# VH-VL binders against q0atu2, part 353

Target 1, 119 residues: q0atu2
Amino acid sequence: MLDKKARIRTSREYRNVFEKGKRLSGRFLIIYYVENALDNNRFGFITNKKIGMAVIRNRIKRQLRAIVREYQGQVKNKHDIVLVARAGIGKSSFEGMEKDYIAIMKKAGLFARNANKID
Key: E = the ipSAE of ESMFold2; O = the ipSAE of OpenDDE; V2 = 0.75 times the mean of E and O plus 0.25 times the DockQ between their complexes.

## First folded at step 17 (VH-VL)

Design tj6 (framework fv_dusigitumab; at its last fold request DockQ between E and O 0.92; V2 from the best seeds 0.90)
Fold by OpenDDE, fold request of step 20:
Structure tj6 (fold): chain C 119 residues (1-119), chain A 121 residues (1-121), chain B 111 residues (1-111)
Amino acid sequence: as target 1 above (119 residues)
Amino acid sequence: QVQLVQSGAEVKKPGASVKVSCKASGYTFTGYDINWVRQATGQGLEWMGWINPYAGETGYAQKFQGRVTMTRNTSISTAYMELSSLRSEDTAVYYCARDYDYYETSYFDYWGQGTTVTVSS
Amino acid sequence: QSVLTQPPSVSAAPGQKVTISCSGSSSNIGDTYVSWYQQLPGTAPKLLIYDNNRRPSGIPDRFSGSKSGTSATLGITGLQTGDEADYYCGTWDDYPSAWYVFGGGTKLTVL
């Protein structure tokens, strides 16, 4: 699991990212991101009812957390980043989600220049 | 300015199919899901389904499963809703609406002007 | 017939306050957030409230939303003749699969 300090925890913090952050969409993910006043990044995860039943939402959330953990060291610091799962993600593979995450984060310029998929 | 512009009114016979278009502009088309909602005359709103324009994934309400097909053409930022085996009870105004995700929910922030579909023998 | 229950109609004089209720269940309103839509006669619906109580840009603060338990409420103060419309609540449900549910709609008449 992500370090406690690396997690967006309150609804206020989430809404702040939604209101003040930039929005980018991939096939399976939407990211909202905004600079924070901290020395570390914070991540939030949203899997709403549009995704499907609770078991599906929970699975997707676990997978997204795993992806974020894997690549968090490659993300530029001082950002709050919220990942929103899109409705079609329920039928996506983990690799598909990972690919989408990498693509959208690169597009957002949130990865370091040397950031690559980890084999 | 975000806009959804739908195709014109349709008159169909029972058993026929109708395909309504929804052209989006003013935003990145593939970045937002499109919902379809219909409203029979004098009745309430009824959700039909959604489409993710990025790759074309769809989710339909059970009521319309097997009879509705939602598609998109990304090159012209247009979503389509086709309803087959039309019945008189399918007579309604059909709307497309953009889906906007916010926190733990989503809402329909922009709507097309609606397309009247009349099914009559 | 609608998953969410609204009163069929409400009415009040200009300047007055009205409230429109929206009743659901634990699987929808109880677990998620409600949106409200205004539909003027002969027009497409318009987003009025989202996230239970937030107003999109351009919506005056005389419109308000709230949620408690499995019910949501739309409030309109300083009622104007232009507010005469149908109002719908809506939210997502996840059983048997993900689908959006609307209330039956409430016709607001300004006397």
Scores: ipSAE 0.913, ipTM 0.956, lowest interface PAE 0.5, mean pLDDT 95
Fold by ESMFold2-Fast, scan of step 17:
Structure tj6 (fold): chain C 119 residues (1-119), chain A 121 residues (1-121), chain B 111 residues (1-111)
Amino acid sequence: as target 1 above (119 residues)
Amino acid sequence: QVQLVQSGAEVKKPGASVKVSCKASGYTFTGYDINWVRQATGQGLEWMGWINPYAGETGYAQKFQGRVTMTRNTSISTAYMELSSLRSEDTAVYYCARDYDYYETSYFDYWGQGTTVTVSS
Amino acid sequence: QSVLTQPPSVSAAPGQKVTISCSGSSSNIGDTYVSWYQQLPGTAPKLLIYDNNRRPSGIPDRFSGSKSGTSATLGITGLQTGDEADYYCGTWDDYPSAWYVFGGGTKLTVL
């Protein structure tokens, strides 16, 4: 489970990310992201009703939090990042969601640089 | 400038099928889900379903399940809605609309101009 | 099955104010956020309000929204003849399955 400090908690904080952040879409995930004034990253997770019933939405949220937690050390510091599940995500496998997350984060430039990458 | 441009009016006989197109421009087509909504003459808006243009996944309203098929062609940024086994009560204006996720919901921020489908014998 | 309930029509004079109600249930308005759409005669609907009370760029502040419990309200002040239109509330519901539900629509006449 992500530490409280690593979570976006209030509706005001979420709306700030949507209003000031950049948007990038993957196959089943959208991220909204913005630099924060903190020394740590914060994550938010949204599974709205278009995805399905509560049991599906709760499963997706748990799986997304697990994925984010696993790759937490790869994310560049000082970002607020909101993950929004897209329509159809309930048909994705865990591995499919994980691959989508990694691809989006790399495309956004939010993952730590590869050791072999030229600065 | 975001635009959704739909195909022209159609006149069909009962039992036929109709396929309406919705061509997107001014944004990354695969980045936003597309919804289809219809409106019978003098009636309200009725949601038909969504397509995720990236994944190709779809969801349909129960009323249209088994008669509607939503597809897309990403190379030409176009979504399609095909309705089969047409009845006179399917006479309506059909709209495509872009789905925008904001906080804990989504809504339809841009709409196509509509396609009039008339089903008559 | 429940749908979102709106009055079929409202009318007022130019410069006056009106409110349009939208009544739902716990699985829709009671549990998520409401949008409002304006449909001018012969045109496609246009987003007017989102997230219960927020306006897209280009929508004047004469238009406002609010939500209480399982009901939402659209407010229009300083009515203009150009406001004659059908107004629809809309939101997602997850019962019996995921679907977007619209209100029945309200015809606003400015006389």
Scores: ipSAE 0.878, ipTM 0.933, lowest interface PAE 0.6, mean pLDDT 92
Fold by ESMFold2, fold request of step 20:
Structure tj6 (fold): chain C 119 residues (1-119), chain A 121 residues (1-121), chain B 111 residues (1-111)
Amino acid sequence: as target 1 above (119 residues)
Amino acid sequence: QVQLVQSGAEVKKPGASVKVSCKASGYTFTGYDINWVRQATGQGLEWMGWINPYAGETGYAQKFQGRVTMTRNTSISTAYMELSSLRSEDTAVYYCARDYDYYETSYFDYWGQGTTVTVSS
Amino acid sequence: QSVLTQPPSVSAAPGQKVTISCSGSSSNIGDTYVSWYQQLPGTAPKLLIYDNNRRPSGIPDRFSGSKSGTSATLGITGLQTGDEADYYCGTWDDYPSAWYVFGGGTKLTVL
């Protein structure tokens, strides 16, 4: 899983990203992101009740964490990034979520220069 | 500035269908979900469902499952709600509203002006 | 009655304070966040409060919100005649499946 320093931990930290960050939306995901004052990235994961009951929301979070872990080495440093599950995400495949993540991160310019050539 | 402009008033007979449109402007239409809410005369607000205009996925309130269809045309930034097998109790003002995600919730930050649908014999 | 219970009406004189309650359950208010909407006569609803107690830009600070347990409260101080409206609480509920629920609404009269 992501180590402790790469996690957004508190509700205040999460809300700061929503309030001060930029928003980009994809098919099943929204990202909010803002530059931080650290030497590393931090990631957060959000679902809300419109997505479904807790078991569905927890499955979605687990899948999103796995995707972020796979690509985290390609992300430009010094950003707080929150992934928000969008309504309808429960009907997506893992591969659909992964493709959506890659597209959004490229559009945000958050992949390193070489990473922006992935797809 | 965000604006949602709905189609004009409709008068229908029981058993018919109605399709209400909601045209968005001032933001990226596919970037936010649209919810539909209705309000019968002198009554409260009743949620009907949502559409994700990017994916085309929908979720409907149980009460309307089987009678409501929500669609969109992304090329003209327009969402639609169609209600079939109309009954007198479907007489209401129908609103579209933009869904804004914030932390672990979401809320309706912009609303259309409403479309009056009257169902009478 | 609505899943979210509000008093049907409240009233107070100009300059006074009023509170409007919204009672729900563990599947909605108890573990999520409440919004409040104002509906002036003959108009569409307008977002008044989000995230239990936050105000959108342009909403004066005499409007406030709070949440405790399965209940939420809208507070309005310094009442003005222009505050006469219907007020609705709203929140997501995931039982038995995901849906957005509004309270029954409260008519505020400023005498």
Scores: ipSAE 0.862, ipTM 0.929, lowest interface PAE 0.7, mean pLDDT 92
ESMFold2, look of step 19: ipSAE 0.826; ipTM 0.923
ESMFold2 (binder alone), look of step 19: mean pLDDT 93; pTM 0.950
OpenDDE, look of step 19: ipSAE 0.869; ipTM 0.944
ESMFold2, fold request of step 20: ipSAE 0.853, 0.858; ipTM 0.924, 0.929
ESMFold2 (binder alone), fold request of step 20: mean pLDDT 93, 92, 92; pTM 0.950, 0.949, 0.949
OpenDDE, fold request of step 20: ipSAE 0.912, 0.910; ipTM 0.956, 0.955

Design tj60 (framework fv_dusigitumab)
Fold by ESMFold2-Fast, scan of step 17:
Structure tj60 (fold): chain C 119 residues (1-119), chain A 121 residues (1-121), chain B 111 residues (1-111)
Amino acid sequence: as target 1 above (119 residues)
Amino acid sequence: QVQLVQSGAEVKKPGASVKVSCKASGYTFSGYDINWVRQATGQGLEWMGWINPYAGETGYAQKFQGRVTMTRNTSISTAYMELSSLRSEDTAVYYCARDYDYYETSYFDYWGQGTTVTVSS
Amino acid sequence: QSVLTQPPSVSAAPGQKVTISCSGSSSNIGDTYVSWYQQLPGTAPKLLIYDNNRRPSGIPDRFSGSKSGTSATLGITGLQTGDEADYYCGTWDDSPSAWYVFGGGTKLTVL
């Protein structure tokens, strides 16, 4: 679970990232991201109804929060980042989602260090 | 800028199959899901399914399960919808549409021009 | 199984205003955001409203949307003959599986 300070909380803040941010897509994830005026990063998570029933959406959201938390220290400071689950993500494994996240964050230039996959 | 261009009209006999294409341009094809929607003559819009062109995953409406197959070819930015075991009631205009995620939902921001499929003897 | 209910037709004179309703359930409109699509005769549908009440660029502010409970409404003011079209509401539903549901459509006639 992410610290409350590291979470995007309001619908206004989410819409700001969608409207002003850059969009980059991965296999099962899309990120929208924009620089913020804060001392820290904030993350948002969207699993809309096209993903599946509530039980699937809640599982995906929980797993994405765990992945983001694990790699939180590698993310360049002062960004608001929203992760949007794509159609079909429910068929991905946890490891598949993690690989997709790392790839898209690297492509966006949001990792402060070169965070190659390590086991 | 963003365009979805569909293949031309088709006339098929009952029991045949039809494969409609949808060529995307003006954006990163793999970055947006494609939905297929049909409209029978004088009727409303009916959702058929989606394809994620990056992953190749698909989801279909229950009504079309077993008869519909959605595929894509990323090298030519083209999505396909194949409908088999055609019946007269499949006579319709078939549309592809781009799926855009915004906040807590998604919607169809760009549509192809439509492909008329007529099923007759 | 879920279908969104719209009136089959609505009509008014140029310069007047109309509203088109769209009624759903807790698994669709009651739990997510609604879009509206305009279909001019002989053409493909076009996105008119998204996120309940937002307009894409190029859509005039005569078109507005709102949502209350399990129902959504499209409002059109200053009616023009070019507004004659079929209007569809649409949203995602996750019951029994994820699918996009459209309203039955409303034919707007500008007399």
Scores: ipSAE 0.870, ipTM 0.933, lowest interface PAE 0.6, mean pLDDT 92

Design tj61 (framework fv_dusigitumab)
Fold by ESMFold2-Fast, scan of step 17:
Structure tj61 (fold): chain C 119 residues (1-119), chain A 121 residues (1-121), chain B 111 residues (1-111)
Amino acid sequence: as target 1 above (119 residues)
Amino acid sequence: QVQLVQSGAEVKKPGASVKVSCKASGYSFTGYDINWVRQATGQGLEWMGWINPYAGETGYAQKFQGRVTMTRNTSISTAYMELSSLRSEDTAVYYCARDYDYYETSYFDYWGQGTTVTVSS
Amino acid sequence: QSVLTQPPSVSAAPGQKVTISCSGSSSNIGDTYVSWYQQLPGTAPKLLIYDNNRRPSGIPDRFSGSKSGTSATLGITGLQTGDEADYYCGTWDDSPSAWYVFGGGTKLTVL
């Protein structure tokens, strides 16, 4: 679970990231990301209806939040980052999603040189 | 410039299979899901399914499950849709379309030109 | 019929305004965002509106969209002969499983 100030909360804030941010795709995840003027990172999570029924979407969203929380200390500060689940993510394992997240964040240059799992 | 270019028209006998191709250019092929949509003459648009070209995963509309197969070849940025056990009711224009995620949904921002498939005895 | 209901046809004279409705349910329009597609005769569909009311680059502001409850509306002002086309609304539904649903289409005739 992320602290309230580390969450993107309004539709306006989400749309800002989609419109001004960079897009990078992974196997099951897409990130949209942009620098912010704050002293912290903020994360958003999207599991739209193409992913599946509500029970699947809710599980995926919980798993993505857990992954982001675990690696939050490795993310370069002052970014708004939206994670969008891709079609087929419901067939991925937790480990698969985690590996995809790490790979995308490294490729985007958003992780520290030696990305490590925080406890 | 984003383009999706589809294979040419096909004429098939009932019971045959058809495989339509969709070649993408102007963007990173694996970065966007591809959807297939068909349209019978004078009728509306009907969604068939999606493929995630990165993962290779697919999802199909219930109506087509068991006789549709969607695949891709990333080395040539091409998606395929194969429909088997063809019936005259499968006579239609078949489109591929690129899926774009924006906020809480996705939509089809670029479409192929369509491939006419005629099934006749 | 189709899961999303549109009038089969609409007509008006050049320079006039038309609206095209699209009625759905709580599992589609009521719970997510609507897109509109324009299909000129003999061509592939083209994205016209996304996110209920947003226009892609190159789409003139004569085209607008709105949503209320389980229904969406496409508005076209200053009608031109080149607007003669079929118009489709579309969105994702998760009942009975995840799928993309289109409206039945509306044929616009400019008299």
Scores: ipSAE 0.874, ipTM 0.934, lowest interface PAE 0.6, mean pLDDT 92

Design tj62 (framework fv_dusigitumab)
Fold by ESMFold2-Fast, scan of step 17:
Structure tj62 (fold): chain C 119 residues (1-119), chain A 121 residues (1-121), chain B 111 residues (1-111)
Amino acid sequence: as target 1 above (119 residues)
Amino acid sequence: QVQLVQSGAEVKKPGASVKVSCKASGYTFTGYDINWVRQATGQGLEWMGWINPYAGETGYAQKFQGRVTMTRNTSISTAYMELSSLRSEDTAVYYCARDYDYYDTSYFDYWGQGTTVTVSS
Amino acid sequence: QSVLTQPPSVSAAPGQKVTISCSGSSSNIGDTYVSWYQQLPGTAPKLLIYDNNRRPSGIPDRFSGSKSGTSATLGITGLQTGDEADYYCGTWDDSPSAWYVFGGGTKLTVL
């Protein structure tokens, strides 16, 4: 579970990231991201109904939170980042989602080039 | 200047197949999912399915499963929708539309001009 | 039949205001956000409203949206003859499977 202060919690905060942020797409993930005025990063997770039924959406959301938590130490500070699941993500493996996340974050310049998993 | 340009009108006999194309320009083709929607003359809009052009994954409405195939060619930024075993009730205008994710949903922000498919003997 | 229910037609005079309703259920409008599409005669649909009440660039503020419970409403003020069109609400549904559902459409006539 990510620390409370590292989570985007309100619909207003989500909309702010969508409206002011940059968009970058991966195979199964889209990120919207914007620099914040805080001294920490915040993450949001969206699995809307096009992804599938609730069971699939809940699994994907848990897996994305786990991936973000594992790599949070590699993310450049002071950003609000929203991960949006794309159509078809339910057919991806955990490793596939992880690889997609790392690739997108590196391309966005939000991640160290040699990002390592943390234990 | 996002554009989706579709192939021209088709006239087909019952039992034939039709393949409609949708060429995207003005944005990163692989960055947005594409949906297909049809509309019979004087009738409402009916969703057919989606394709994720980056991953190549698809999802179809139950009504069209077994008859519809959605594909894409990323080198020419083009999505395709093929409908087989055509019946007279498949006579409709077929649209492709770009899927935009915003907050806790998605919607169709740009649409192709439509392709009229007429199925007659 | 359409999963989302709209009145088949509505009419008003130029300069007047109209509202178009869209009624759904807990698996669609009740759980997620609604979009509205305008279709002028002989043309492709055009996005008019998203996220229940937001306008894309280029859509005048005469067009507005709202949602309450399992129903959404499109409002149009200062009606113009160029507003004559079919209007469709749309949203994602996950019952019985994930799919995009449209309302049956409402024909707006400006007399």
Scores: ipSAE 0.867, ipTM 0.931, lowest interface PAE 0.6, mean pLDDT 92

Design tj63 (framework fv_dusigitumab)
Fold by ESMFold2-Fast, scan of step 17:
Structure tj63 (fold): chain C 119 residues (1-119), chain A 121 residues (1-121), chain B 111 residues (1-111)
Amino acid sequence: as target 1 above (119 residues)
Amino acid sequence: QVQLVQSGAEVKKPGASVKVSCKASGYTFTGYDINWVRQATGQGLEWMGWINPYAGETGYAQKFQGRVTMTRNTSISTAYMELSSLRSEDTAVYYCARDYDYYESSYFDYWGQGTTVTVSS
Amino acid sequence: QSVLTQPPSVSAAPGQKVTISCSGSSSNIGDTYVSWYQQLPGTAPKLLIYDNNRRPSGIPDRFSGSKSGTSATLGITGLQTGDEADYYCGTWDDSPSAWYVFGGGTKLTVL
């Protein structure tokens, strides 16, 4: 769903965010984030096997991409941000994941003051 | 510094329940999932389940389903594992361990010292 | 039986090298990353390797990990008497449901 330039694509790029980034946890989500030297934001999404079977992991990843896309205009520019699903996220509603994402991004100071939600 | 401190040794009779505690310090308790692992005398490590202390959600290994309950109290940064209907085969050291997510997996980066539970008549 | 297969024991002399294998399947090692844990006698396990081949702070570089297909290997060079311990591989499996699986453990004796 996200433009290719807005996606973290390689394992090396993911590991860079985990190693150099800050970590903040929410109820069902963890973010790792770091400033980048690009002119845009990039997002990564991780649902490891502790989340559940492939069908659950694929649904969660799809829903997280939709949430990120909807709010991408509110995110401060020049960041690499990785969303990691926590144990139990498969039992959350879509609305619950959305609220968790918003809360974490605000706590991280990653939402720009004048940014608006993208419908 | 990160520490997980567990409750002391327990001796129980068959059919009883035991509740082991795991008190976390040195980090944001709700920020990391907790796993429980046991080890019978002379045997290997056996995973029992996880709790997400923020959400309160749990997941249990099939072998323990119906006998194990994992809970937490966020006000005192403590996780609990209760095992009911104890059998002699439940005699083991029980560990809590902190779950750390890195890239496409997670692992246990800090462990409690263990709680010995002996089930005997 | 253990889901992940390790040799029950391995031994070598001080200064030598040893390798410990961990064999799984496509639903675990073949599809995700492996960790290794060291358990010294009478102590809790300690994380030794994560993400197949990465070391936590404080773990010396004589400990290494690798993965090929459905198997992982722990390597220890410059063996020391203080390395006598049980070594466990571990990873997540999603068959039939999500669970963390350990190898049966390998007892390392330094003679």
Scores: ipSAE 0.871, ipTM 0.933, lowest interface PAE 0.6, mean pLDDT 92

Design tj64 (framework fv_dusigitumab)
Fold by ESMFold2-Fast, scan of step 17:
Formats: structure tokens, C-alpha cells, sequence
Structure tj64 (fold): chain C 119 residues (1-119), chain A 121 residues (1-121), chain B 111 residues (1-111)
């Protein structure tokens, strides 16, 4: 579970990231991201109804939080980042979602180090 | 300038198949899902399904499951919707529409001009 | 299957105000955000409202949206002849499976 300070929770804060942020798409994920004025990163997670029934959406959201938590040390500081699940993500494996996350974060220039290497 | 351009009108006999194309321009084709929606003359809008053009995954409305196939060709930024075993009730205008994710929902922000498909003997 | 209910028609004179209702259930409007689409005669639908009450660029503020419980409402003030069109609400539903549901549509006649 991510620390409370590392999560975007209010609808106003989410909408600000969508409105002011940059958008990049991956195979199963879209990120919206913007630099913040805080001393840490904050993450948001969106699994809307097009993804599937609640049980599927809840599983995807939990898996995305686990992925983000695992790689949080590689993310450049002071960013608000919203992950939006795309249609079809429910058919992806955990490994597939993880690979997509790493690829899109690298493409965005948000990874400070190579997340695929064992340090 | 975002644009979705669909193929021209089709006239088909019952039992035939039709394949409608939707060519995207003005944006990164793989970055947005495409939905297909149809409308019979004087009737309302009816959702048929979606394709994620990056992953190639699809989802179809129950009513069309087994008769519809959605595909894409990323090299020419084109989505396709093929409907088989056509019946007179399939006579409609078929639209492709771009899916835009905003906050906790998604919606269709740009639509193709529509393709009229007429199924008659 | 679940559908969104709209009045089939509504009419008003130029300059007047009109509202169009859209009634759903807990699996659609009651649990997510609503969009509205305008379809002028002979044309493709156009996005008019998203996220319950937000307008895309180019949509005048005469058009507004709201949501309460399992129902949504589209409001049009200062009605113009060019507003004569079919209006559809729409949103995602997850029952029985994920699908996009449109309202039955409302034909707005000016005068």
C-alpha cells in the first residue's frame, strides 16, 4: 500500500493532473503527469467501468499499486502521476502490466535509473 | 486536427458480410481506443464494441458476439469492423468514434462521418 | 438489458430554456459520469458534455449538465433554431458485462 502522502485522492487534484499534465499511452496504460511543488511523488489510479466488472477493476487497481510501489524508488521526484487502465488490461498478465508500466515511464523520462536491472 | 474518415456506403444481400474501415489522422492512432456504434434509420445509437489499437484487444456487445470482428492496421492508422451473417435489421449507419479517458470515465470525443450499410434482397 | 430512459421529444420557442432528462440505474449513471451527444440532422453525433457537467472547447455555456442519483439532466438556455437536433446521454455500465449504454434519444424541436 502506498503512503497517504504518495496518493492523489481528491477529484480536484485528479482533474488538475488531467487538465495540466502531459499524456502518454502504453499498450494497457495511459499516464497523465505533471511536476508538483511537493517533496515527493503522488500517484493516482483509474479503472473505469469499460475495464470490466468491479472484481476485475479492483484486481487491476491493486496490481497497479503493487507495481508502482515496487518501482517508486526509480521515479523522478516531485511528480503527480495518474495511471489510467485502458480497454483490454483485464486480459493482460501481471508481468505484462509491469512491462508496460516500465516502458511508459521510461518513454516519459520519469525513471531516474534502469528499472529492469538488478542493483 | 483530429479526423476519422470512414469507407463509403455498402449494399449487401442477407447472409453476406460487410467490412467498414475507419482511418485516423491528426493524433497517435495507437494512443486511443476506437469504439463502433450503429444507428438504424430513425432509431437511437447502439454500441457494438471497442478495439485497443495498441494491444489489439477487443470487447463486443453481447448482441453482436459471434458476428462482429474488430481489427486494426497500425501502419496505416486504420480500424476495421466486420459484421457477418447480415440481416435486414443490420441496415444502419455505422460510426467509429475515438475513446477519450478523463478522470473516472471515458467518452467519444471524435466521430467518423458514418458508413451507410443497406441489407436488402 | 439496461438502457437509459429519455423523453422521446421536447419542444420550446427560440430564446427559451429546455431540459432533457436521462434516467438510469445504480450500474450506470448511479455509479459513474455521464456524457451528452448532439446529433444534427444527417450528421454524426458530436460530444456536447462530458464528466457530468463539463464542456469541450467550442461548446457554448448555454449548454449545461448535471447529475443527481441515478439521473442526469442536459440544460439548454437561450434556445436557437440551430439547436434542433437529437440529444443522447451515454455512459459505461458493468452489468451484465462492460458496455457503453446510450439513452433512447430526445428530439428537440424549436418552436
Amino acid sequence: as target 1 above (119 residues)
Amino acid sequence: QVQLVQSGAEVKKPGASVKVSCKASGYTFTGYDINWVRQATGQGLEWMGWINPYAGETGYAQKFQGRVTMTRNTSISTAYMELSSLRSEDTAVYYCARDYDYYENSYFDYWGQGTTVTVSS
Amino acid sequence: QSVLTQPPSVSAAPGQKVTISCSGSSSNIGDTYVSWYQQLPGTAPKLLIYDNNRRPSGIPDRFSGSKSGTSATLGITGLQTGDEADYYCGTWDDSPSAWYVFGGGTKLTVL
Scores: ipSAE 0.874, ipTM 0.935, lowest interface PAE 0.6, mean pLDDT 92

Design tj65 (framework fv_dusigitumab)
Fold by ESMFold2-Fast, scan of step 17:
Structure tj65 (fold): chain C 119 residues (1-119), chain A 121 residues (1-121), chain B 111 residues (1-111)
Amino acid sequence: as target 1 above (119 residues)
Amino acid sequence: QVQLVQSGAEVKKPGASVKVSCKASGYTFTGYDINWVRQATGQGLEWMGWINPYAGETGYAQKFQGRVTMTRNTSISTAYMELSSLRSEDTAVYYCARDYDYYETNYFDYWGQGTTVTVSS
Amino acid sequence: QSVLTQPPSVSAAPGQKVTISCSGSSSNIGDTYVSWYQQLPGTAPKLLIYDNNRRPSGIPDRFSGSKSGTSATLGITGLQTGDEADYYCGTWDDSPSAWYVFGGGTKLTVL
């Protein structure tokens, strides 16, 4: 459900975030993030084969997009942020992933003060 | 700066268990998954499984399920791999390796020096 | 048993070029990215190439990687005696379950 302009779409753009960005790990999520010049945030989502079979990877990716959408209003503007699912995430609940996301975004200083979630 | 240091060589009898340690330094231990890979004498590399040191979750190769247990102790930045019901074909060098996520893949960017485990009667 | 097929050996003279192939299937190389590892005699493996064709810091540009379809290739130019080693390709597979698979390894002899 994220608008096209709020999504990282090309492999070149993903690799840019991995190479120039900062890395911060949570319990089940890793984020790579870098400031952009586009005046809007863009998000990327990665669930690679170590996570599990396609059905698990697809569920995790869908759930992460839902979490990001819900909290997009709290994210400081002008960032490219890639969420990477970590080994074992398939054993987490939706609530567990949501809590992990909030914790890592706060630790990264990417949540704005006094922001409200959108959903 | 990043270093993985493994425990010393072990000689075991068939049917025994062995527990190999892997102490990490130079990075945030909980921030990277650890994989275990073995290499039998004169043979190739064989993946055994992974542990997420933050969550404590593990995943094992089918061949080792039921015989392998991976754990960690975050207070000393150490991962462990225990293999039970040892057979002569388990004679190998056992490696721990740090997992690095990059784009659509994962790979092993730093490796321990290896622990030789010899199973003999 | 190796899911990824490599030639067991390759040899060339110093200064020459060699290529090492790694053949897989649609559930591994065909669907994800390949890494290469160098193992010098008596040592632990070392990451040589990741993301099909990228080098970690400290790896000279005479090492290169490529991928086409379900196969990957490691190229080494300007061969040196210090390149004598075993070379392994590796990637993730999700059949029958998620696991990391290595090629059978290729012994490079510099004659």
Scores: ipSAE 0.861, ipTM 0.925, lowest interface PAE 0.7, mean pLDDT 92

